# Ledger of designs, part 153: VH-VL binders against Cytochrome c oxidase assembly factor 8 (COA8)

Target 1, 167 residues: Cytochrome c oxidase assembly factor 8 (COA8), of Homo sapiens (Human) (q96il0)
Amino acid sequence: APERGAERRDTAPSGVSRFCPPRKSCHDWIGPPDKYSNLRPVHFYIPENESPLEQKLRKLRQETQEWNQQFWANQNLTFSKEKEEFIHSRLKTKGLGLRTESGQKATLNAEEMADFYKEFLSKNFQKHMYYNRDWYKRNFAITFFMGKVALERIWNKLKQKQKKRSN
Key: E = the ipSAE of ESMFold2; O = the ipSAE of OpenDDE; V2 = 0.75 times the mean of E and O plus 0.25 times the DockQ between their complexes.

## First folded at step 15 (VH-VL)

Design mg110 (from mf2 with light chain G52D; framework fv_ebronucimab)
Fold by ESMFold2-Fast, scan of step 15:
Structure mg110 (fold): chain C 167 residues (1-167), chain A 124 residues (1-124), chain B 111 residues (1-111)
Amino acid sequence: as target 1 above (167 residues)
Amino acid sequence: EVQLVESGGGLVQPGRSLRLSCAASGFTFSSYAMNWVRQAPGKGLEWVSGISSSGGRTSYADSVQGRFTISRDNGKNSLYLQMNSLRAEDTALYFCAKESPFDYLWGTYAFDIWGQGTMVTVSS
Amino acid sequence: QSELTQPRSVSGSPGQSVTISCTGSSSNIGKGYDVHWYQQHPGKAPKLLISDNSNRPSGVPDRFSGSKSGNTASLTISGLQAEDEADYYCQSYDSRLSGYVFGTGTDVTVL
């Protein structure tokens, strides 16, 4: 069918928000930011006369979006869990409870958190470098296929113009 | 080692349900789209269903739409096929298959890695 | 359903060449979708043999080659060997069905 709206399920750290675009959309749809990745998903409109090359571009963009969403959802959840574990561990070492007198979650001062941030960034440095490498590779491929699609469309317009002129 | 191992097949009566599983190892499961392909005894290959890398997009052959549900759990490196309202015509060896990486110059959706299959027999 | 038509069987002698055709329609091969080829030995899972019309995966001998023109794709096996005796399936995408389609399959016999 031409109508699409595959739902993205919220799951573990690599999960993606459930999102379904309006039916019979004639254009791409941009959704709300994903709860876990904080990225806005794009739902791609699939034309009835989509060429194989256009499908390759669309699939590449969809795969890149899902890869990007999973990476940041995982990263953000890992950060949040490790931060909470670090805070709980330090508060227990000090003999302090997990809540303040006002019922809010107890926190560490900026100097105490500096150790966590330094260690988190250090151990995730390689992961971010690989992410950047793959991000550039994917964007190069997307740009390349966008160029191929543009050339295909120009060629098709030239063929139609020539055909209309001929009698 | 890169491999896919299917399980969950068996003899089941028409109208009943069965859930197939596919365990992946040796590659980053969450990076690739996955598919189910079946083969009836002595017959050819038939694509059944596909699911995107995150599980956000699914697709089904007309013959199974509304009856089968594909899903995945990337944290467990597992792919599933929930089969409801089974018919005699669903009798087949069910393979799980991984889509190849997107070739940055040409593009592709070839199935580069396949499991050994799990047999589903729907008979009274 | 098999949307792509292949000959039921093809035979050849060791050292000869055989060609398997895979004929589709305007909604799949004829529209320009790529064709992939799989080899299946009895009792085994299919193995990817050719991807994207003519690309050979690592480990596949160069005597296997693929091509595509119009509505038809072809797999050519040169220098036939006994181990090539297997079923061969082509695969493409069909825009009418919005899904993948396989060929009817060809049994290659080495006599």
Scores: ipSAE 0.597, ipTM 0.822, lowest interface PAE 1.6, mean pLDDT 86

Design mg111 (from mf2 with light chain G52E; framework fv_ebronucimab)
Fold by ESMFold2-Fast, scan of step 15:
Structure mg111 (fold): chain C 167 residues (1-167), chain A 124 residues (1-124), chain B 111 residues (1-111)
Amino acid sequence: as target 1 above (167 residues)
Amino acid sequence: EVQLVESGGGLVQPGRSLRLSCAASGFTFSSYAMNWVRQAPGKGLEWVSGISSSGGRTSYADSVQGRFTISRDNGKNSLYLQMNSLRAEDTALYFCAKESPFDYLWGTYAFDIWGQGTMVTVSS
Amino acid sequence: QSELTQPRSVSGSPGQSVTISCTGSSSNIGKGYDVHWYQQHPGKAPKLLISENSNRPSGVPDRFSGSKSGNTASLTISGLQAEDEADYYCQSYDSRLSGYVFGTGTDVTVL
């Protein structure tokens, strides 16, 4: 049975939920989309005989996943909060209530919403620029370590083939 | 200025609880795994516990497993260690340490930044 | 038990070289996990001295060098100076414990 990390008492600003894969799995597991980031977490299987290089790659991938989850959870919550505050503020300025007489949520027109989107993107330009820089750095490192692991596995297969033939 | 400052240490009776805090500044706290390392008076370093950047993964030394709980609040740039069922052998200076790739390309995960420590004394 | 073994003390005179060994097992150094070294002056926090077996952090003098072979890592301090008088700890990862392990520590004295 799958295990949830609810017994662990860690907090994260992003509100990332914890999910554990079923025991006896020999493969990585993909969980349901996170409530806050909408990204699916990958839970990594740790081989019994994991090499130090394989551990570095796994740890780098796990940390990159957590970094990515935190970024998007925070971004999505900030966007939703600021969008709702913008709509509320504009409706109040117009003297309109949050609900129509039919009980539906009052909305702004496309022109007014375009103002919000432009302001939000401009305000967050530096943040997104740093995210892209770090994303490239992380993917370069992951790709490089994937290459190192691949070379290690090729070398080990060659050594195993030699050992089997030495009998 | 990259800095880690521990607090919460003190004199405590055996069997009781104590919570340590570590305040981080000068770096993006939410991007790095964090660790607690202790040192008993006149003794060597002993790793106690570690936590991933989001708090989603934790690990503990066998000597504290089931008694201590590591946690973090990235919104407050703070790391915590909840210590329950304290024993005389838990008496030590407790250090907060940042774990990060020292060189990202080479994948170094050494403890590159350390706090000054907070002293925990467990005695009757 | 799986703690890394270091000599309790090493000593040398100014200008000499000293080497500190750090011996592990097949679950840590012998498996190929990296070894890091820390310097601790009395009453101070540890300072990262060597990372990943032989990588020297910015600001660490080139007199400090690290190496690793088999189950043993070594820290060598050449041109020994009075300020090198401190405790030195090695650190690695242990797959059996699924956690970090430190060495027993070595007191370096400059005579």
Scores: ipSAE 0.448, ipTM 0.757, lowest interface PAE 2.3, mean pLDDT 84

Design mg112 (from mf2 with light chain G52R; framework fv_ebronucimab)
Fold by ESMFold2-Fast, scan of step 15:
Structure mg112 (fold): chain C 167 residues (1-167), chain A 124 residues (1-124), chain B 111 residues (1-111)
Amino acid sequence: as target 1 above (167 residues)
Amino acid sequence: EVQLVESGGGLVQPGRSLRLSCAASGFTFSSYAMNWVRQAPGKGLEWVSGISSSGGRTSYADSVQGRFTISRDNGKNSLYLQMNSLRAEDTALYFCAKESPFDYLWGTYAFDIWGQGTMVTVSS
Amino acid sequence: QSELTQPRSVSGSPGQSVTISCTGSSSNIGKGYDVHWYQQHPGKAPKLLISRNSNRPSGVPDRFSGSKSGNTASLTISGLQAEDEADYYCQSYDSRLSGYVFGTGTDVTVL
């Protein structure tokens, strides 16, 4: 008979890590850092009586997290790939192999690597600006929906108080 | 041109498996949640499954839970539906549909772009 | 109940107005979830017609309008035209099912 109740840790196609939530979670919880983005995912608790407005806030927060995770996973992969291509190109220009005599990866000094970092930042300037624009839009929306949810909770409390007094 | 093109449908026997694909073009696929919606011949629309922009969250209609698996490959701009343990009741035209951008004031998503569908017939 | 209830068919003459109802329950429309409307011509994919109860996407004529009250949403087509002959579906979200639900569909005939 196969082992019963085994939980499986999965990785999404985009490289986002999946985790089994802690037993009987009643709150949001924070997972370990994602393998690719190095950001810690938040797993959202869904209340039994979640309102449509509360669902919209949760969905917006979940979508923002996934957008942020995908952005940084892609940036980290692009950085690593271009870094290795840069090192390979510079070593080829110097007439050096990819490995040292000891069999280790050949490296560039800090001054040479500074050239790569400057080039990478300059090349990604427009992408960085679009990221910041979208980051601010998303945080504005999250704050706005948090306000709407707070107002909903106040109105619900006021309605319940009025109902108690009319009885 | 913004397009969704489904493929993989066909005639299949009950209890067997089939995999549907949906190819996206003309938009940033990785930015949007995607859904599968089916329509049995001469019948109405039925939501089947949904997947978040990264693929990190999935959801299923009760009628397909445990039998169907939705997935996506953002690097290939492709959406998939793995259909296992097929039943005669699964016979339908299967559409892939894109969710609209989140409305920052109203928090609304609708299915703004649809493919033309791929026909799945489950018969002995 | 997993589906939203619509009349099977509605008929009108060119230039008249027709209204299609979409009735749900306390777990969907009645709970406050938004209602979207889709138009489907024979042999074609559905097209988004109304989003968020009453919002018209760009390119949709102002003859189409939506509203929502209590457990019921309504789609009104004013100045009915031959090209409006199609199937119409409402859609919402259902908290009991934790998923999207569609209406049973309404066939609009222009007589």
Scores: ipSAE 0.569, ipTM 0.807, lowest interface PAE 1.8, mean pLDDT 86

Design mg113 (from mf2 with light chain N53D; framework fv_ebronucimab)
Fold by ESMFold2-Fast, scan of step 15:
Structure mg113 (fold): chain C 167 residues (1-167), chain A 124 residues (1-124), chain B 111 residues (1-111)
Amino acid sequence: as target 1 above (167 residues)
Amino acid sequence: EVQLVESGGGLVQPGRSLRLSCAASGFTFSSYAMNWVRQAPGKGLEWVSGISSSGGRTSYADSVQGRFTISRDNGKNSLYLQMNSLRAEDTALYFCAKESPFDYLWGTYAFDIWGQGTMVTVSS
Amino acid sequence: QSELTQPRSVSGSPGQSVTISCTGSSSNIGKGYDVHWYQQHPGKAPKLLISGDSNRPSGVPDRFSGSKSGNTASLTISGLQAEDEADYYCQSYDSRLSGYVFGTGTDVTVL
């Protein structure tokens, strides 16, 4: 049974948290940050009479959001895993335990972590360059189709105005 | 280089289940929507199911809704089709197909890469 | 149901032109959704031939062209060659079904 005041947490197979807009919503919605990517998802409203051009824009925006969420979820997971492995390796080399006497995770200082950050960035340089290229390409496409949709809406308005003037 | 390879097909009895797999290589699997398309012997192509790049959205043809489940594992570059309550009319060669990137000039999502297919035969 | 209608077969001689029609309805082609075309040789997977009504992918000869008007899309093969003998399928999206639909398929024979 559902509990009063209890929050329900759902996740998609991709690890993205799902959210539900109110049933009466007639516009786009912004949800809470995803657990893995730390990005806020947008729920796109689908009008009943959506034009093919509007569908292309919506699908492109949805696909771009999923692509962006998946990229950062994977990147954050990889970073966290490799950071933990690096810390454990260095602590083992020093003959130190993985936890302090208080039970806190043992950490390295900023100077010691600098080598990890440098290596991680260098190792992932090409991956980030391809991400940036694809990000710009997707933003160009979204802007282009937003312009097309805007022109379609203006044209439809002008056609209606012309018909009213003729009547 | 860029390939899709299906597996898991075979001979099954009506009412049983079968799981198909599709292994992707040579492209960023997690960036593209994927589909299953089938073709009965001597017949035409029929779209079966589709899944978004993250796996967050799925869609099905009316003929398989409630019986088939599409899923993906982006960490393993793999697409799956769980087929339950199989019928004789499900007998077909099953292709996995990748949707093309959105083309800013044409605004389209065509099926640009196809596997060679895996044969599913449902008979007693 | 609700699949796109194509002629069962079309034939021509080498060097001639053939046209394959693909007829849909107001929920798919007639609504303005893109039409894609695929070529399938016997025993092989389909290959994307035309995307987005008329766009040729890299490597597809300019002998292949696509067009669309109203509820009907057309694929034209000019300068027909022996290797063009194959099955051809159109594909679009259907808003009523919220899914993709394929044409019935056309067998092209080079006489």
Scores: ipSAE 0.439, ipTM 0.740, lowest interface PAE 2.2, mean pLDDT 86

Design mg114 (from mf2 with light chain N55D; framework fv_ebronucimab; at its last look DockQ between E and O 0.37; V2 from the best seeds 0.00; counts 0 for: pae E 2.1 > 2)
Fold by ESMFold2-Fast, scan of step 15:
Structure mg114 (fold): chain C 167 residues (1-167), chain A 124 residues (1-124), chain B 111 residues (1-111)
Amino acid sequence: as target 1 above (167 residues)
Amino acid sequence: EVQLVESGGGLVQPGRSLRLSCAASGFTFSSYAMNWVRQAPGKGLEWVSGISSSGGRTSYADSVQGRFTISRDNGKNSLYLQMNSLRAEDTALYFCAKESPFDYLWGTYAFDIWGQGTMVTVSS
Amino acid sequence: QSELTQPRSVSGSPGQSVTISCTGSSSNIGKGYDVHWYQQHPGKAPKLLISGNSDRPSGVPDRFSGSKSGNTASLTISGLQAEDEADYYCQSYDSRLSGYVFGTGTDVTVL
């Protein structure tokens, strides 16, 4: 169905495939960049005998990916919207039209755009600080759970060896 | 205040469709996974469907798989349940429920906020 | 569709203690998935009572406690009060079903 663009095997003009993995994978898979966030999604492999602890790690990683994608999609949208508004306002002040004679969007020079970038960074400074804080917290939690999973796997191997020796 | 308000329930004939909505307020809706849980009159709780914070991942109970579709609109702070091919067995009070924040030490989460529910009656 | 078994009813007098069991299988509680408990008063929505086997949310009295061992989780209510008269549900995750499961529910009566 046309609505299922992400499931299509169509190739984008830039050569990026809209691709669904053709077979069951024994490891994680990386997809093409998301249109809005420009981040590559990871498709997580689910083992047949996934433990509750392994599920917690996977859920944390999946949740972190969605959090990251939503943050950057919203930032990119906000940046684009405010940039357009700034350009429109400055062109109006100059008495210029919104389009050039060639039909392209009228633009400002680098010196004029510097004011916008300075203002955007300043007003989003606190937001980016909190993003970095949450990013650190999430990565700490991910490494912590990775450690727990590693210890669980070592323990299970030891149990299996002892069980073989007993039977 | 943190609250969830369901709507869209009513009397519907078998084989027809109904769409439920859940309006969220008082918290950052886009940060939390959401679920639908139902309760038939005089019976216990039954999990129906879940959706991740971005809407990128969905899950369904076997009893509704292929008939129900969960979705969300984070810009509108709203959760939806599209119910198709309704059966008498789908008669229940439908609750929307929010997952608690992920516990970074224990990985624990539960359904910490619930709405009041919306009644769906499937009868001829 | 309940995968977790609870007693239908439990009763006690004010000030006494009651314990509600929640028994699952190797695909849910027995596998190690966390158990949560909900309290539901007649005509009201469920309220989270115990999260992650034994953790009390803010505002839940310490007379409510949870534990888990093997295939069984337990909710203990000490110092029973009239307002504890309600239905109680356990909840876990089931790997076979790839979804959440609730207990059959227990009606607590304060005599």
Scores: ipSAE 0.654, ipTM 0.858, lowest interface PAE 1.4, mean pLDDT 86
Fold by ESMFold2, look of step 16:
Order: C-alpha cells, then structure tokens, then sequence
Structure mg114 (fold): chain C 167 residues (1-167), chain A 124 residues (1-124), chain B 111 residues (1-111)
C-alpha cells in the first residue's frame, strides 16, 4: 500500500508561502513567516492510520490556516497600497516631490499619517468585525474537534491495552 | 441567485488538451472548496478533482492523476480544469460543484450547489 | 470496484416506502466516513438530498431519511410520490484512494 496523501498533491497558489517541509514527518511543522501575510504556516502530519474524525480536524485546521493567510495577505497588500497612495496624494498637495534631494522616498510625519490610519480603520471596520467573528467560530470548532479526537485516541489506547493483556 | 456555469466543453481528438471553466456567482467563491464531477453518457457520477478554498491544496481521482490540473482564480470567481492527454474514456458531462459550509457539530462537507455541466467528447 | 454498490433499480407505488442501500468497504463507509445522497432527475444536475448520513438540508421533504450502519448506508423515501422518480447516488470518502467515491446509482420508479 504505497503512501498517497494530499500533501504530495497540494499546490501552493500565488500569495501563499512556498515552503516545503520534509517529505515524511511524524509531527506538524511550523514554517517561516509568509512574505505577504507575516503568518507562519503549519505543515500538518498525516498519520498512517488517520481516522475519519482526525481527517475532519486536519481539513478544518488546513482550511482555517488558508483562510487566515488569505485575509492577512490581502489586508497587508491593501494597507501598503493605500498608504503609498495617501502619501503620494498629500505630497502632491504640498507641492513636494515623491523623493527627497538625496534620492530617498519622501515621507509624512506621524501627525500627517494619523488621518490615513483613522480612514483605514474606519473603512475596514466591518470587514475586521466579520473576520474576528469567523476567527472565533473557527477556533471554537477546532477546539471542539480536538476534544473529540482526544477522546477517540484514549478509547483506542484502552483497546490496545486490553488486547495486550489478553494476549 | 447562486449559480455555477461551466464552459469550454467540445469535441476533441484523443491525446489533445481542453480547458474547462466554471463561473461562480451569488456567493463568496473564495470561501469554499470546489470540485469537478463527471458523468459519462448513460453512466453514474464520478468524482474527478477537488481544490481547497485558497487553491493551496488539490486532489485527483486516480484515473486523471498526472493528466488533469485543477486551479482557481478567486479574483475572477472562476474554477478551471486543464485536461491533457485526453482519452475516449474521458468523454462525459463535467459538473462544477461547490462544497457546503463546514458543519462545526458534525464536520460535514457535501456538494450543495452544482452547475448544469459542459459536455466533453473525445473521439477520432 | 472503486465505487459504492447500489441496486440498479427500485420501484414502489405512490404512498409506499422504498429503501435504497449503499454498500462500501473498510476503506470508505466501513471505516466510518460520512455518506451523502444526491437526487438527479433526467437531464438535470444532481441535487443534495441527505448530508452527513442523516441530515436533511432545507427544502428537502421530511419523507427522505438516511441512516448508516457498518459498511452500509440507506436512503428511505416514505410516502413515495411521482416526483421522486429519479436516479439516486450515494457518496463517501475512500482512504485508500485518498478521494471521493460515488455509488453506482439507483433508478427509482413510481408505479
């Protein structure tokens, strides 16, 4: 029975880290921070005798990681793009160039940037509220299924002890 | 109105390639895993391939592994199936199917929304 | 072989109950994976009928019920009606194939 698994067939799309853990690992592995999301991906262990309940938990954790990485990658890109556009717009209003005489990018001070931060937070408030709601729902589900898996594993250990004693 | 519309089917010769598309509307496409399911004329349903909501994880039936590639573009609300090295037995109506939301009590994922399909005929 | 076994056809009179079996193996239904059921009228796309062995999605009449035991899942249509005439497919996951599997399909005829 050759090993077949989703890890071999998974393809990372654009906007997701291309880190690749060891081909076979007995443990989940946390990779380096993703360039766009700044989150560390988890590379999941697939037990050789994975139960249907364990597979459900793994799928939920994988989907949650992908969802979380997509959200923060998109937010980080949007933040960077809108920040740069705001700076460029305010520099032009002041009659200033996009670069200093030394060639460095011109910037705004913290007081000037305060308007941007207020606008960004206000504009994205509802999106972040829905993200927080969904984040808590997913964490509740993950915790619930972790409990189910823990109970299943205890039951299986008891069955194994019963077989060893009877043998 | 939630719908999936497949396109790109047609008549092709064996050994050639074809690319199917599935346009999604009426729901947040990027939130759900997607699947391709096919049905040969007069036959039953056969799962072909699946892709996670971000596109980061893919899976394939043994019959198409290495020849077909599933992909998605969440910016265009579109799912794709690149079909290479086509064979006569790939002749079928190809459906695009959406996975249901995760049921946190039971952990159930089912195919809750289906397109009407696009016909692929592979013959000489 | 890599599919779930269903009877080719089942028939009943209006008002009767019919049951469609779906038998798998130790790598799919017998391992404990969920079974889902789909209804397909001629020329139409499949429609989700039962999910998670027994859960009935909104809009599905309560005359449809599902159960699972061992290697076998069952779909029961109580109070058979003319519009129930269609093909029915079960679906599960197979750990050996690392993928989904469908049943062979059952043609339900209302006499």
Amino acid sequence: as target 1 above (167 residues)
Amino acid sequence: EVQLVESGGGLVQPGRSLRLSCAASGFTFSSYAMNWVRQAPGKGLEWVSGISSSGGRTSYADSVQGRFTISRDNGKNSLYLQMNSLRAEDTALYFCAKESPFDYLWGTYAFDIWGQGTMVTVSS
Amino acid sequence: QSELTQPRSVSGSPGQSVTISCTGSSSNIGKGYDVHWYQQHPGKAPKLLISGNSDRPSGVPDRFSGSKSGNTASLTISGLQAEDEADYYCQSYDSRLSGYVFGTGTDVTVL
Scores: ipSAE 0.514, ipTM 0.794, lowest interface PAE 2.1, mean pLDDT 84
Fold by OpenDDE, look of step 16:
Structure mg114 (fold): chain C 167 residues (1-167), chain A 124 residues (1-124), chain B 111 residues (1-111)
Amino acid sequence: as target 1 above (167 residues)
Amino acid sequence: EVQLVESGGGLVQPGRSLRLSCAASGFTFSSYAMNWVRQAPGKGLEWVSGISSSGGRTSYADSVQGRFTISRDNGKNSLYLQMNSLRAEDTALYFCAKESPFDYLWGTYAFDIWGQGTMVTVSS
Amino acid sequence: QSELTQPRSVSGSPGQSVTISCTGSSSNIGKGYDVHWYQQHPGKAPKLLISGNSDRPSGVPDRFSGSKSGNTASLTISGLQAEDEADYYCQSYDSRLSGYVFGTGTDVTVL
C-alpha cells in the first residue's frame, strides 16, 4: 500500500518580522511589509512607567496586529495556491502548456481571472464577514481604550499641575 | 468541549531537558494567548511563561528565564514548553492555561481554561 | 519572591461569610492591574472564579464577589457552603517582572 505522503500543510511560518527597532527608541516603529501578509508590522514602544490602561491598549493593539498578520498571511497563501491551481486547471482544459512558446509562464486573460476572483470571493465570503466583524470589534475596542488612556493622561497632568501649585 | 491536555511530564535528572506539550481542542487555538503555570507539590501556583496568539511574543518568569522556551504550533493546536537545565526546584505539576477573550470594556486577561497538568519531577 | 500575599488559611461555618485578602505592591495591584481569582479543589486544576476584580464567569455563584482597594484585593464568599472548601489564588500582573503573578494561596475550610 503506497504510503500516502502526508501533504505538509504549508502553514505560513509565524515569521515574526525580525525587524528590531533601535534599543533606545522612544516611539513605535513600522517595519517593512511582511512577506506573507504584506502588512507592515508595528513595533510598539513600551514606556518605563506604562500604566495598566496603556498596557491593555498596547496588548490589544499587538494582539490585533498579530491576528491581522496571521489572517492575511493565511489568506494570501490560500489565494496564491488556489489561483495557481485555477490557472493550471484552465490551461490544461484549453490544451495549453504551462509555458508559452517564448518560455514565459502562461497566463489567463482578465475575463477568466475575473471568474476566479468571483469564485474565490464567494467561497470565502463567510470568512471575510467574520474577519470584518472581528476587525470592527477590535478596532472599536482599541479606539475605546485610546480614549481611556487619553483621559488618564489628562487627569495625571492635571494632578501634577495641582501638586505644583500647592508647593 | 473546550479542553487542554498536557503531556510530556516525567522523572528527569538535574541538568537534563524535557519538552512538555499541550493539545488544545474545542476552541480556535490560534486566537488566544497561552501560558504555562506550575504548581510544586503542596505549594501555590507559579506563572512560568506566556506566548501570544501568533507566537510572536513570549515572556518568562525570572526563575526559568534562559532555560525554558515556550512555543506553539497553531496548525497542530499545540503549545510546547522546552525545559532545559532542569533543577530540583522545577519539580511541579505543569498546567497549560488559556487566556480569556479580551474584554472589550475592561481589557482583562485571565486564565479561563486549564488543563489537568503534567507532572515533572526533577530528582537525582 | 514577587508573590501576592494571601492568608494561609481561612475558615468559616456553613452560611457564614469569609473574606480572603490579596495584598500586592505598587508594581502590581497598587499600580492598577486587574486581579483575578481562582478556585482549586484538591487534585483538580484551578478554575477561574472572578475575572477583573469583580466579574463572574458563567456558572460561578453570586455568593462569590471580588473587590479591590489600594494594594489589596479581596474575595468574599458569602453563605459559605461545604463545596467551597478549596484553595483560592489571586492573580495579577507585575510591571517589574513583566509577567503574571499569583498569590500565595489561601486554604478555605468549612467547619
Scores: ipSAE 0.621, ipTM 0.849, lowest interface PAE 0.9, mean pLDDT 89
ESMFold2 (binder alone), look of step 16: mean pLDDT 92; pTM 0.948

Design mg115 (from mf2 with light chain N55K; framework fv_ebronucimab)
Fold by ESMFold2-Fast, scan of step 15:
Structure mg115 (fold): chain C 167 residues (1-167), chain A 124 residues (1-124), chain B 111 residues (1-111)
Amino acid sequence: as target 1 above (167 residues)
Amino acid sequence: EVQLVESGGGLVQPGRSLRLSCAASGFTFSSYAMNWVRQAPGKGLEWVSGISSSGGRTSYADSVQGRFTISRDNGKNSLYLQMNSLRAEDTALYFCAKESPFDYLWGTYAFDIWGQGTMVTVSS
Amino acid sequence: QSELTQPRSVSGSPGQSVTISCTGSSSNIGKGYDVHWYQQHPGKAPKLLISGNSKRPSGVPDRFSGSKSGNTASLTISGLQAEDEADYYCQSYDSRLSGYVFGTGTDVTVL
């Protein structure tokens, strides 16, 4: 018997994995952590009668999620690449091989790796500052539109009640 | 300089396929949704297809649904339109267009940057 | 796709004002979706002129203004100049089609 809800695992062109919610879901669905960003994607439910304001909020949330996913996917990729390059460079300088006698990946001790972390954070300081600024701006905008949508829904319910009572 | 450059247009026979490309420069391509808009000679603008910033969501005009496929490669700053089962009615100048940042003051996604277009002629 | 309805042509003399209407339906402009306007000179790509019903992008003169009421949006060009001679298109989103729709286009002639 086939499963009623189908999940697909696709890789986006940018290397970000994507998972689809069950086809007949009527709620937002939270997926597993993306391989590259380590963030859980949200798949947004689109109601049949979505208002323009609700659409603006949903698109803002989707755009913010995509921006956040791409930032962390790129950051984690860069970190991993530079970390490997740093380890290889330091091992070469010490005259050591890339693998231990047991075949395990050769590593640097915590003190040696501290140099890499310090350099990486210093190099990316301005980038992370701009990320934090934009993250707060985006969340402020989302909160603002959430408030507008809530007020619209309250007003529509009140209008509906008044219309029914007047008729 | 913010720029979009389309390529891949040409003369093609009905029923065949053609692939259009759009090369982006001067902005963070991976941050914006992209669209294809066409204009038949002497006629108005017609929206063809759109794709989200990650490529995770796509949409199509009814006239091209099932025949055209929009895709993007953020690593190459490129947008694509695969056109299958071409018809004479698909003859048009095809523009690549970028959506504006979500303007939360105005709540808007307009097409703020356009390419110069690539001409597709479907004729026997 | 269903298009937004614009007059085919509008004309005026230098210094006058002209207004271009853009009429939609309950699934697009009438539902409250924003209207954007584009200017296209012959042989050139469209240029964003008005976004979000009334916002002017940087570099667009204040003589261009937009408004929206009900199922109709309007673009007004005040102090009409020779360089305003172009085609103008409105655009909105349509919930029934789940996509963007453009107007039929208006040719503005400066007499």
Scores: ipSAE 0.046, ipTM 0.664, lowest interface PAE 6.8, mean pLDDT 84

